# Ledger of designs, part 10: VHH binders against c9jj37

Target 1, 291 residues: c9jj37
Amino acid sequence: MEPLGLVVHGKAEPFSAALRSLVNNPRYSDVCFVVGQERQEVFAHRCLLACRCNFFQRLLGTEPGPGVPSPVVLSTVPTEAFLAVLEFLYTNSVKLYRHSVLEVLTAAVEYGLEELRELCLQFVVKVLDVDLVCEALQVAVTFGLGQLQERCVAFIEAHSQEALRTRGFLELSAAALLPLLRSDKLCVDEAELVRAARSWARVGAAVLERPVAEVAAPVVKELRLALLAPAELSALEEQNRQEPLIPVEQIVEAWKCHALRRGDEARGAPCRRRRGTLPREHHRFLDLSFK
Short names: E, the ipSAE of ESMFold2; O, the ipSAE of OpenDDE; V2, 0.75 times the mean of E and O plus 0.25 times the DockQ between their complexes.

## First folded at step 4 (VHH)

Design ba2c (framework vhh_4orz_3; at its last look DockQ between E and O 0.03; V2 from the best seeds 0.00; counts 0 for: pae O 3.2 > 2, placed apart)
Fold by OpenDDE, look of step 4:
Structure ba2c (fold): chain B 291 residues (1-291), chain A 120 residues (1-120)
Amino acid sequence: as target 1 above (291 residues)
Amino acid sequence: EVQLVESGGGLVQAGGSLRLFCAASGFTVSSNYMAWLRQAPGKRREWVALIYSGGSTDYADSVKDRFTISRDNAKNTVSLQMNSLKPEDTAIYFCAKRGYKFTYGTYDYWGQGTQVTVSS
């Protein structure tokens, strides 16, 4: 009868510290990565990466041989994020920072590191603020991270005015912007939202080399123009003549709402108030639901 | 439903040429930022060529002057003409759509890819 052994555990901290010392350490390393656009060299150990991550197992191969080119180029991951990934793989722990957590999250997703992904998600939620939330929303939408998306939308709803003024907002995809524009809970007036959408579209237009109206086309239908006063609509029309943003038909629908003094009869013109909608005289005639 | 379907891949000898096609449905190609990406075995996916809505193009350094991205608005397709192919170009090639350039994230949609193999 083979003697039954008992697994006993040493102290975890010294073990983790020792392994951490191997992160990006050329000593005993057998693989070198060239990371990021900056082409930073990062040293690692094949056996540790392979046993901890399937992505690296496949990338580095199972057999030691001349078959894996060294260095291995990883041009799409920032160096700081990659180092965080290595720390996690080596130590089963990671120090996360607000300024880099989304990059680490992205890397975790790309490398199939589910546990690291979860840790990053928890951290993002914990440190979520006005400056981070739109970028986080974009990441959530891009990778289908539903819970994060919900949290980000909720945060933006609560801090709409500030969020709409961030760089992150201007860099949102249409897919990420749409849930916001559809929300009844935005704490912003529709006139301000229109201005924000214009700014957003201008940035996109510059990047994509497209007219502002074309960039805006997927999202402008979610703007609730019927909530605007006649004077505001007139101003919008004038602005639209100078810089087309919104289809004329959509503006016409808003005018119809005014003319008919009925919100429900204008097919296709959302007239529901948002949480931040400022009261206007004509709102008394609109079947405006406040949710 | 948004779909991207790549075609035109195959086996070619070094120095040869291939033309890839991407048929798009559910959106207008000319109104979007489109790209070709590729992923070689054991390597990360990398961008190859880009075409802006305005028609401007951009290329990875590795394919500059060899590859040409174009689109057919009438057919709602994107193409990648690949000339002077090298074994290093062996990869699965993906057509992708992006709304805007942003700091985080990849592409909104991409196809299943088409295999390109360049023999020495």
Scores: ipSAE 0.049, ipTM 0.291, lowest interface PAE 3.2, mean pLDDT 88
Fold by ESMFold2, look of step 4:
Structure ba2c (fold): chain B 291 residues (1-291), chain A 120 residues (1-120)
Amino acid sequence: as target 1 above (291 residues)
Amino acid sequence: EVQLVESGGGLVQAGGSLRLFCAASGFTVSSNYMAWLRQAPGKRREWVALIYSGGSTDYADSVKDRFTISRDNAKNTVSLQMNSLKPEDTAIYFCAKRGYKFTYGTYDYWGQGTQVTVSS
């Protein structure tokens, strides 16, 4: 029988190192990106991008004729995250850091890089902590990453007081905040949760240039005001006059629970305790089940 | 008005130590993510260290185990303790406030910077 050819391999590390040296290197570069809010120039190599990534294959296309390409603007990705994507495309490897992994994950989702996305998700889960969890939840909700979302919600339920005090909590979208406010497993008292929601709405109001009440409207109905003592409800009404947050109808429903002195799970969620609900005298009527 | 003012830079021998300070006004340091960045001559600004609102920290590989970021909430300041300094650490060091996540990973305010020079 005739001998066939043999596939032989060179050393992987020097090959990868050579390709890594081309990341953001103008030598042989045939495309320049203007990246992020800082509008930083990043040099790249079309053949590597196109063969490794369908998004870039479509974005860059085939260019007839001569000339230098115009700069390609990528205004929404931070430079560090974009460089991490390039490193992955060039070398099939990348070092991930806790401070930037969510930005790399975002880019991986947007550029359709499924393997990088999965590697980032594994890293996020491994390094998840109180300081990262709310930002991770936001990314999960934004891109429909259901398993990450479930993991983040469970983490916040176990570390509720700490998580709600983070800057990441203040930056959640309404859509990301809703699963938290709906949870019976939050280990936080409702009075504190109302204060957290107001702080959240104030930040959103400042950033989005909208009234606090408008920012809060999608989520405020999930606050369980019937769990508050009458003095706390009175304080909330005064705060609401100064800075509207909660519709008066919702406060009225809470007052009805006190006036009727009865628990009524058939009336819906406003009476149901959370794991962290501190006891109040009137809760003895809210905890009763109707047979 | 948000302001960040760095201080504590100077000339130091290799192997020496410096402590940089960043005084913040117009916002609360403990409610924000604060960072140190540096820019060596002819190079782009690079991230050095980050302290999260909850107090956890991250460091660039080049400074890990030598630099420590910390904050003093009573004085509303951020500090960078820099030990075992190398000539490669020579740069202008900037204190920065991370922007809200609507701007994903960008810094929205910087100080004027403080020069650190490490001599051979």
Scores: ipSAE 0.445, ipTM 0.785, lowest interface PAE 3.2, mean pLDDT 86
ESMFold2 (binder alone), look of step 4: mean pLDDT 83; pTM 0.836

Design ba2d (framework vhh_4orz_3; at its last look DockQ between E and O 0.70; V2 from the best seeds 0.00; counts 0 for: pae E 2.9 > 2)
Fold by ESMFold2, look of step 6:
Formats: sequence, C-alpha cells, structure tokens
Structure ba2d (fold): chain B 291 residues (1-291), chain A 120 residues (1-120)
Amino acid sequence: as target 1 above (291 residues)
Amino acid sequence: EVQLVESGGGLVQAGGSLRLFCAASGFTVSSNYMAWLRQAPGKRREWVALIYSGGSTDYADSVKDRFTISRDNAKNTVSLQMNSLKPEDTAIYFCAKRGYSFRYGTYDHWGQGTQVTVSS
C-alpha cells in the first residue's frame, strides 16, 4: 500500500524537439489549413491543437458538412504568424521576431492563448522603437491591451516628431489616434500636427474609399486651432477649401479666440498648449481669462 | 502602378559576396516597408531582411551579420549586400513591398526574382 506517488520528469529538450518536428509536417497529420492571402497549406494535428487551445477545440469539434472543403481556411492570419502559433501549441515555446510579433500577438488574442499573448507583450515592449510603436498602439487599442497602450502613448509622447512621420502612424484607426491628439505631452507644434492629421486622413480615405473629411471627423475636434497664428489659420482655410478636413465651425471658433484676444479652456475652442507648441505672438493672450 | 525589378544575382563561390538591387516604381521606397525574401527549390519562400519606413532594419537569424539591407531614396531602390555566402543561401531572391494593413498579410507586391547560386 502506497499513500503517495512521486512525479518524475523526462528531459524537456528532446520531448520538445520531437514535437517541433511535427509542426507543418504531413506525417500523422489529420487537418490541413489554408492560411493567409497566399493560401499556403499548413499541415497540423487535431489532438495537439484541441488539447492546447479552446479556439481550435471548438473549431475542429465540428465535422465538415456537405460542400465544406476538408482544408480549414484561415484567411486573416499570415503564414509566419500561424506557424509560430503552432510551434507554441506543440512545444510550449516559440522564437519571436520584431517583424512578425504583432501578428503573433494578434493571433494569440484571437485564439484565446493567454500565455502566448503575455509572452508576445513582453517581447513587444522589449523591442519597441519608433518604427514599431504606432502599429503596436493600434493592436493595443483594437484588443483593449491597456498596459501596452499606455507604454506606446508614453513612447510617442517622448518621440513625437519621429513617430508621427512613420507609416504606422498613417495606418492608425481613429480610436487609436484619439489618445495621442488629446495629449498635452506631445512634442509637436500644432501646425505640424494638423499636417500629420491630414496625411493620416488621406491614407485612411484611400484605404476605406471614403472622403478625407469623413475619415477625419472622429478626431478633428482634438486639433487645437486657437494655437495657430492668423496667417496659419488663413492658409488652413485655403487648404480646407481645396481638400476639406476640418468643419468650418471649428475654424470659426479659432478665429473668435483671435478676435476677442482671449483664451479660455471653458470656451468651445481648445487653447491649451502642448509640450511641443512653438511660441506665437498671440499666445500671450491665451492665458487671459474671459472678462 | 507598382513594379519591383530585382537584379544582381549570379553564380559565386562560397565565402564570396554579391549585391542585389531592386528598382521600384509607382511608389516611394522610403515611405514603405521593403523586404527581401528567398525561395530555395522545394522550399517555402522565407523572409530574409526588412527595412522599415523609418530606416530601422531586421534580419533573419540565418543571415544576421552577413547581409545588409539598405535603400537609396534618390534612386528609389533597395539593395541587399550579401557577404560570406554559403551554399545554403542558394535561392531565388525577391524584393517585396509591405501593404498598408499589417493584419491581412505581410507583402502585397513582389518582383520576379533574381537567382543566386553559391557553389562549394
């Protein structure tokens, strides 16, 4: 009679290596995925996927119906990211790279792989730089990853001019751009920020096949036009006639601040400076209370 | 119209060097993420190097410290300097442009490729 057994363990490395050899290996495979826009075939093993991942357990627990192809199509995940997910599911380990980690993170969130998600988040923070930060912010906003979002916003506040010029900035959603435009800590002048917002809206307009003004509407009120000099406001009006971006009412409120020679946070046009706001003659009036 | 044309491939002895060029038209190289990928016979296309729009670079482990990706904004070209070449580097090398949405795929345009053959 034995009241207790002892758990003993074999070597992890040979066990992991054996399982890694099955990643995308047709030997013993019983499911084939068609992955990404390239529609690459990836062979996999249902028992490993289902026991390690609730998403795959639910996906693969449904037998194919009439007219459903035996390959399972996963059109939104790139092949490299999907193979990384498989490696993690098979071996409980995976090598992450800066060029693909955001796609692996996205897959981890969508497939409900909490540990892989956390490992990807740690890696993103470790490799975060000006070229990655806006794409990371977009992922954080899309999936509600508050800690990553805060880290990305702080990084952009410290490297504002560089970050606003990146391709990743142009690809931000309106929801991801809003926390940046609301920040008093941006190290960028408002004239440049208006130009960055227009560039952002142009890319969004082309991608979404919508007018620039419609793309910009959710964010444009966060631009602090009262900080612009009269000549800059006049140039903005001309640009707005050629390519509408900002509702005329917002421009009118900025002109009212100039006409009354007063700024007041309680009025309808934000007048608060940012860290990067360059001085202008009329700024000496912005701190005067309305009388 | 986006076009990518690779050149500079050829036959080289192990340990040698080659420089690949990619001429781009229809878009600005410096405003985009550009990459080199390669495909050996019977193998999947694999990523080799990436240059981001801001100029930072990433490399596959197999080519780290041997290959260098760079761009010439005036000529609108991307280059891949390949040093200390090994027979394993034998492949067709492709220049590629990343699309605007990272979510839907890594690359949306490809060149026709240039053959690199490394003899032992």
Scores: ipSAE 0.485, ipTM 0.801, lowest interface PAE 2.9, mean pLDDT 87
Fold by OpenDDE, look of step 4:
Structure ba2d (fold): chain B 291 residues (1-291), chain A 120 residues (1-120)
Amino acid sequence: as target 1 above (291 residues)
Amino acid sequence: EVQLVESGGGLVQAGGSLRLFCAASGFTVSSNYMAWLRQAPGKRREWVALIYSGGSTDYADSVKDRFTISRDNAKNTVSLQMNSLKPEDTAIYFCAKRGYSFRYGTYDHWGQGTQVTVSS
């Protein structure tokens, strides 16, 4: 009878600390990465990466070549995020920071590191604030992180005024902006939302080198122009003549709503109030359509 | 053309203070994320401080409570007040602007840097 062995455990902390000391340590390293736009050299150990991550197993291959391994270029991951990934792979722990957690999350997703992804998600939710939330929303939408997306949308709904004034908001994709514009729970007036959308479109236009109207086309239909007063619509028309943003047809539809004194849900024009919609005289006619 | 120009670096004794400036042109600092980074000899470039477009700030643990990042909107400048300086703070300090991204922001513009030397 082969003697039954018993698994016994040593102290975890010294073990983790020892392994952490190998992160980006050229000593005994057998692979060098060139990371980020800055092309920072990062040293690692092939065997540790391969056993902990399938992505690296595939990337590094099974046969150690006899020669100085050619640097592996990873240009799309920031150095700080990559080092966090290595820390996690080596120690099964990671120190996360608010300023870099989204990059670490992105790297985790790209490298198929499910546990690290979850840790990052928990951290993002914990440190979520007005300055981070739009960027977090973008990451959530980009990678299909549904729970994070919901949390971010909910946060923005509660802090709409502040969120719409952030750089993160201006950098949202159309896909990320759409769930916000569709929300009835935004605590912002429609006039302000239109202004925010214009600012967003201007930034996109500059980045994408496309006309403002073209950039805005996917999202402007979600603006509820019928909520605006006649004077506001007139002002919008004038502004739109100078800088096209919204299709003229959409503005005309808003005018029709005023003329008919009907919030005609039937015509497909969004006329529902948002949580932050300021009251206007013509809104009394819009409410009747919901009875 | 976007430009960042750092100034204010120099030699200071341990425990001393120094204020760095970054003059920006071609864009508005108050509408962007601005950061200070530093690179010590033989070390990688490391993040030091960030000021968000909304005005909130963030710091590396190594400089927290000693350094303060701020901006002057009228002058279109970013500053780094460094107090209680240590020899370990010796580095070239860089001002950086975050660029546009529909995924996440990356630094797209850097200054030439300013040397900070802290003597024992």
Scores: ipSAE 0.344, ipTM 0.725, lowest interface PAE 1.5, mean pLDDT 90
ESMFold2, look of step 4: ipSAE 0.427; ipTM 0.768
ESMFold2 (binder alone), look of step 4: mean pLDDT 84; pTM 0.847
ESMFold2 (binder alone), look of step 6: mean pLDDT 84; pTM 0.846
OpenDDE, look of step 6: ipSAE 0.327; ipTM 0.706

Design dg1d (framework vhh_6fv0_2; at its last look DockQ between E and O 0.01; V2 from the best seeds 0.00; counts 0 for: pae E 20.6 > 2, grease 25.7 > 24.2, placed apart)
Fold by ESMFold2, look of step 4:
Structure dg1d (fold): chain B 291 residues (1-291), chain A 123 residues (1-123)
Amino acid sequence: as target 1 above (291 residues)
Amino acid sequence: QVQLQESGGGLVQPGGSLRLSCAASGFTFSSYYMYWVRQAPEKGLEWVSTISGSGGSTYYKDSVKGRFTVSRDNAKNTLYLQMNSLKPEDAAQYYCARDRYDFWSGESYFDYRGQGTQVTVSS
C-alpha cells in the first residue's frame, strides 16, 4: 500500500491577491468581453472562468481556435457587476455594495453561480429598506426567487404607504405588481391604490410607448372598486374619460354592488377590505350573508 | 447606529393627559412607518398606534381610538403620542419602534431600542 500523504496549506491572502491582480488584466489573457451599454473591454482568462462556472465553460467551449469571436459581447450586464463576478470567480471572494448588489445577483442567477447568488441574497437582506425593496421584488419575480419575493412582499405590506410612492414601485413589471395588488395586508386605502396604479401605468406607457389603458390591463382587475364611495367612483369615471385606465365594465360592476347593497360572494376578493382600507358607510353591506 | 429615546411619561390622574416623545437618529426617519407599543407588568408587548412616514396615515388600537393621537415632526426626527382621557388600563412602559424586517422568517417585528417611558395612572 502507498504511504499516506499530508495536505498542507499556504496562506490564502497572498494567493487571492495574486489572482485578483489578473482580473481585467490583459496579461496572459485569452478572451476579451465587451460589457454593458458603453461596450467596455474586460480581459479575462478562460481557464479560471471555465473551471469555476459552467455557463462560461459552455459559452467559451474547450477549443480556443480562431473561430471563437473576440470580443464576446455581454450587453445587458453592467461593467461593475461583471467585474464583481470575475473577482468572485478568481478569488472566491467579492466585496458587495448596496448600489450594485441586485445587478450582481442578476448576473449570479444568469450564470448559474449558486454560491454567489446565496451570498448576494444574504447581503440584500442586510441592506433591504423602503427605497430598495421594489427593485429587489422585480429581480425576485424576474428570476423566480421565491424566498426573496415573499420577503419583499411582506416588507411592502408592512410599509405600504412609503413603498408605493417610490420610483422602484413605478418601474415594477405587471407580474411583480400583481402579488401586491392581490394582498389583503396592504396598509393603503383603495383610493390611494388606484392613484398609485395610474402613476405606475403612466410610467409604463411612456417606456413601452403604449396607451396607459393597455399597460394597466393586466393588473386593474385586482383593484377593489367596490370599496370606493359613490363620490369616489364618480371622480374615477371623470378621470377615466380624460385618461382611460380601468375598463368601463369594472366600474359598472362596482356601481352594481352599491345598487344591490351587497358584495358578490362569487367574486369575494373585489369586496374584501385590506388592512389599510378606510371605512365608508356602504362597507356595512359588503359582509351580508345570504341564506 | 439606530437609536430611539422615549420621554414624557409620568404619573397622572385618571382622565389626565400626557404627551410622549421619541427622538430618533441613525436612519432616514421620514422614510419609515413608526409605531407606539406598550408593555404592562406580566403582559406581552401590545401595539398601540402606527403612523406612516409622511404622517398622512394613522392607525390605532380600538381601545385608544379617539383618546390617543400619534404624530411626527420629520424636521426634528421626533415621534409623538398625545394621550388624553387616560385610564388605569393605559398604565404601561411605552416604547416607540421602527419596523424590523427579517428576510428568512418573513416577519416584521417592532424594533424598539430605547428604555421606554413609564406611564402611571393613579388608583
Scores: ipSAE 0.000, ipTM 0.143, lowest interface PAE 20.6, mean pLDDT 84
Fold by OpenDDE, look of step 4:
Structure dg1d (fold): chain B 291 residues (1-291), chain A 123 residues (1-123)
Amino acid sequence: as target 1 above (291 residues)
Amino acid sequence: QVQLQESGGGLVQPGGSLRLSCAASGFTFSSYYMYWVRQAPEKGLEWVSTISGSGGSTYYKDSVKGRFTVSRDNAKNTLYLQMNSLKPEDAAQYYCARDRYDFWSGESYFDYRGQGTQVTVSS
């Protein structure tokens, strides 16, 4: 009868603290990483990385051969995020900060660290604010993080005016912007949304070295131009001739809505009000379903 | 070319009446809000009255409410300002101006203004 052993546990905190002291410690280290654009040297222990993460197991190899040529270059991960990853791998704990959590989340996703990913997601949701939400939305869309995406969209719906004025908004991809423009719950007037879209497209145009209209093309169709007053639409039309942003056909469709006094949902021009849509005289004729 | 020409100014006694006219040309008159503004000596330009393209909406400076009436005849491309019970404080150069709305700034400004007509109120 093999003696039944009982597993007993020591104190977890001293154990974790001891292991934490090995993070980026050259003592007993057998691998060096060159991390980030700044090319920061980071020291680690192969055995710990390999046993905790499949990505590193593959990267560092299983055969004790003449050691993986040190240094291992990881140029895409910021140093702070990488150190957070090491902390988690060594201690099964991590100190997260608002300024770096999205980078840590990105690293967690890239290295296949599911538990760290979840911790980061929980933290992001807790600290979510106007300055962070667009960046978080972008990360959510990029990596298909559906719950985070929903939370971010909901937050932006509630804080639309502020969110649209952030740098994060200007840096959104078209894919991340589309769910926002499709939302009936945005607390912003359509005129302001059009202005925000222009600003967004201009930034994109500068970065991509492409015409503003081309950059805007995937998203402008979601703007509800029929909600604009005739005077606003006329002004927009005139300015659009000087600086193309919106397809002329879309403007024409908006005019048709005015002429027919019918929100033809059927012909693809969204005439539905958003939560923040300011009332205009012609809205009384638009079968605007207030959801 | 857009043109605005004011007329009808003159000398009037306190309590008197004048009717100003503004002839517009070079644009679709009925599509624009029109403004009356005035400038007294050593004073800045001040808003007096506004009328919508259709004439359905009118707005007035508080000091002229009940005394001044803005109207328009879109068939004649003409803007009017009936001024009754004139006061010395009403003496100024009166201008008609066309409204322009800038979509991106959300602001309205005058893109065209006439040469003005002088209104003098003296006993």
Scores: ipSAE 0.483, ipTM 0.795, lowest interface PAE 0.6, mean pLDDT 91
ESMFold2 (binder alone), look of step 4: mean pLDDT 85; pTM 0.843

Design dg1e (framework vhh_6fv0_2; at its last look DockQ between E and O 0.00; V2 from the best seeds 0.00; counts 0 for: pae E 20.9 > 2, grease 29.3 > 24.2, placed apart)
Fold by OpenDDE, look of step 4:
Structure dg1e (fold): chain B 291 residues (1-291), chain A 123 residues (1-123)
Amino acid sequence: as target 1 above (291 residues)
Amino acid sequence: QVQLQESGGGLVQPGGSLRLSCAASGFTFSSYGMYWVRQAPEKGLEWVSTIWYSGSNKYYKDSVKGRFTVSRDNAKNTLYLQMNSLKPEDAAQYYCARDRYDFWSGTSYFDYRGQGTQVTVSS
């Protein structure tokens, strides 16, 4: 009968502290990373990385040739995020910050670190605010993080006016913007949403060196132009002539709603109210319940 | 001439209640949706609540949901805002506003707004 051994545990904190001291420490290191656009050198230990992460196991598994191991270049990950990853791999703990958590999350996803990913997600949700939420939404959409996406959308719905005024909003992809424009729960008037969309498209146009209308094309169909008053539509139409943003056909459909005093006849022109939709005279005709 | 006149503001303790009124004249009140907006010191105008012309549809800012109730009496040409469980962050000048706004300005969501009534929440 093999003697039944009892596993006993030492103190975890001193252990983790000792390992933390090895993060980016050239002492006993056997690999150097060149990280980020700034090409920062970061020292690490192959055995620790390989045993904790499959990505690094694959990356580092080739027997070092007899020569001085060449630095491993990781140009896409910011240095701060990479150091956070190392901290986690070495200590099974990580200090997360609001300003860098999305980068750490991105790295976690890319390196297949599921536990770190979850920790980052929890942290993001906890510290979510108006300035962070659009960036978080973008990350969620990019990596298919459904729960985070839902949380971000819900947050933006509750803080629509503020969220639409952030830099993060302007930098959203069309794919990230669409769930917002489809939401009935936005606390913003449609006119303001149209203006926000224009601003978004303008930024995209400048960055992508493409016409504003082309950049906007995937998302503008979600704007509910029928909610706008005639005077607003006229103004929008005039602006649209000067700077094309919205297909003329979509504007025409909105006019048809006014002419027919029916919201349901406008094919392709959503006329459902949003939470923040300001009341207008013609709205009584858009909702059959008021007829 | 379109006129909107707010009343009912005042000083209240946290957790207290106020009822704001807006008297409308110079237009067919029952034909227009109305909304409440507020402006705190050093802050911009903030949307608070919307009520349709018939009073059937009501919308609220999330932070006031469950605490504020908008209503109207079309026969009296009056808009109301019942504010319960008031918080310090609710302190602001409250305005009633009518529907039309200039699309180009981006900031004016009303063609007419009252002079406002001051709500102060202090212990």
Scores: ipSAE 0.074, ipTM 0.350, lowest interface PAE 2.6, mean pLDDT 89
Fold by ESMFold2, look of step 4:
Structure dg1e (fold): chain B 291 residues (1-291), chain A 123 residues (1-123)
Amino acid sequence: as target 1 above (291 residues)
Amino acid sequence: QVQLQESGGGLVQPGGSLRLSCAASGFTFSSYGMYWVRQAPEKGLEWVSTIWYSGSNKYYKDSVKGRFTVSRDNAKNTLYLQMNSLKPEDAAQYYCARDRYDFWSGTSYFDYRGQGTQVTVSS
C-alpha cells in the first residue's frame, strides 16, 4: 500500500509574526549580544541562530566553557543591521531600507548568509543612486562583489560629475578609486578630476593622519596630466608647492609632452582622452600617429 | 574605564571557607561572562571557574568541583566565589576576569585588571 502523506502548510503571516516577536526578546533568550559602537544589548535564541546559520552555530556552540564567550561582542555591525539579520534568521524575511542595506549586506557576507547577501545585492541595485553609489562601490571592492562593482562603476561613469562631488566619493579607499581613475568612460574633464583627487586625498589624510601626498601616491599616476593645458599645469605646480599631491616627475613628463610635441612616444594611459575630456589646442599632437 | 576589584581573601585553616568578591565597573557587567583565575607563586595563571552573563551556567576546574561555587549579582555588579573545604593547593592570588571575546578569531581571553586577593591556607 502506498504511503499517502502530504505536507500541509499553515498561514505564513501569523507564523512569521510569532517568530518576529522573539527578536530581541529577553524573556525567552539564552544569549546576549553587545553590538556596534553604541554597545547595544540584543537578546537572541541560540536554537534559531544555530539552525539557520553555520557561522552562529560555530560561534555559539552547544555548551559554553572557558573558550566559549557569553555575552558575544559584535563591534563592527550596527544594531539596526544586526536586528535585520535576526529578523531574517527568525522569519526568513526582512524589510530592507536604503539607509541600512549596505550594513546588512556586509553582515550577510561576514556571517556567510548567502541568501540574505543576494537579496541585499538585488535591493542595492534597485535603489542605487548618486548618493549611494560610491559607498556601494566600496563595499563591493572590500568583499569582491564583482556584479555590484560593475554596476557601480557603470553608474559612476554615466553620472561622473555628480558622483565625484559626493561624500561617498571622498571616503573611497584607494583600491576602490583606482578602477574609476583608469576608466576612459569617465564623463569628467581632467582638470576637474585632479581637483576631485586632491579633495579625496585631503579627506583621507585627515582620517588616516598621513600626508596628502602619501594618501594620493597609490592613485596619482592615473591622473592624465598631459591632457591639461599649459596654464592648468602651471596652476597645478603652484598648488603642488603649497600642498604636495603629485610627484614633480609626473608634472615634468606632462611638460615634456608639450615641449617635444610627441604624440606616439607619449602614447598610453597618460595621454588618452576620457569621454568627458574637454578639447585643448595641444590635443592635436596627442592624436598624431608616429609613422 | 574597565575596573575589577577583588576582595575577601585571607588566612584560613585547611577545610575552612572564604567568600571572594569582585566589584565591577566601567562596563555593562550583566552583558559579560566572568571568570575566576588564580596564580600561585612562580606559577602561571590557572583557570578556576566560569559563569555566564545571566548566571545560568557555571563551570569549574575539576580540582575544585563540589568545593567552590561561583555566583553573580547583576544588580550590584558583583561576582562571587564561595570556597569551601579549602586545601593547601588552593593558596594563590585570585583574580576575576571578564570574558574578552575576539569575534574574528573565535578566541576568548581572560581580561583581568585588579590586583587580586590573596588566599592563604596554613597548617
Scores: ipSAE 0.000, ipTM 0.107, lowest interface PAE 20.9, mean pLDDT 84
ESMFold2 (binder alone), look of step 4: mean pLDDT 81; pTM 0.805

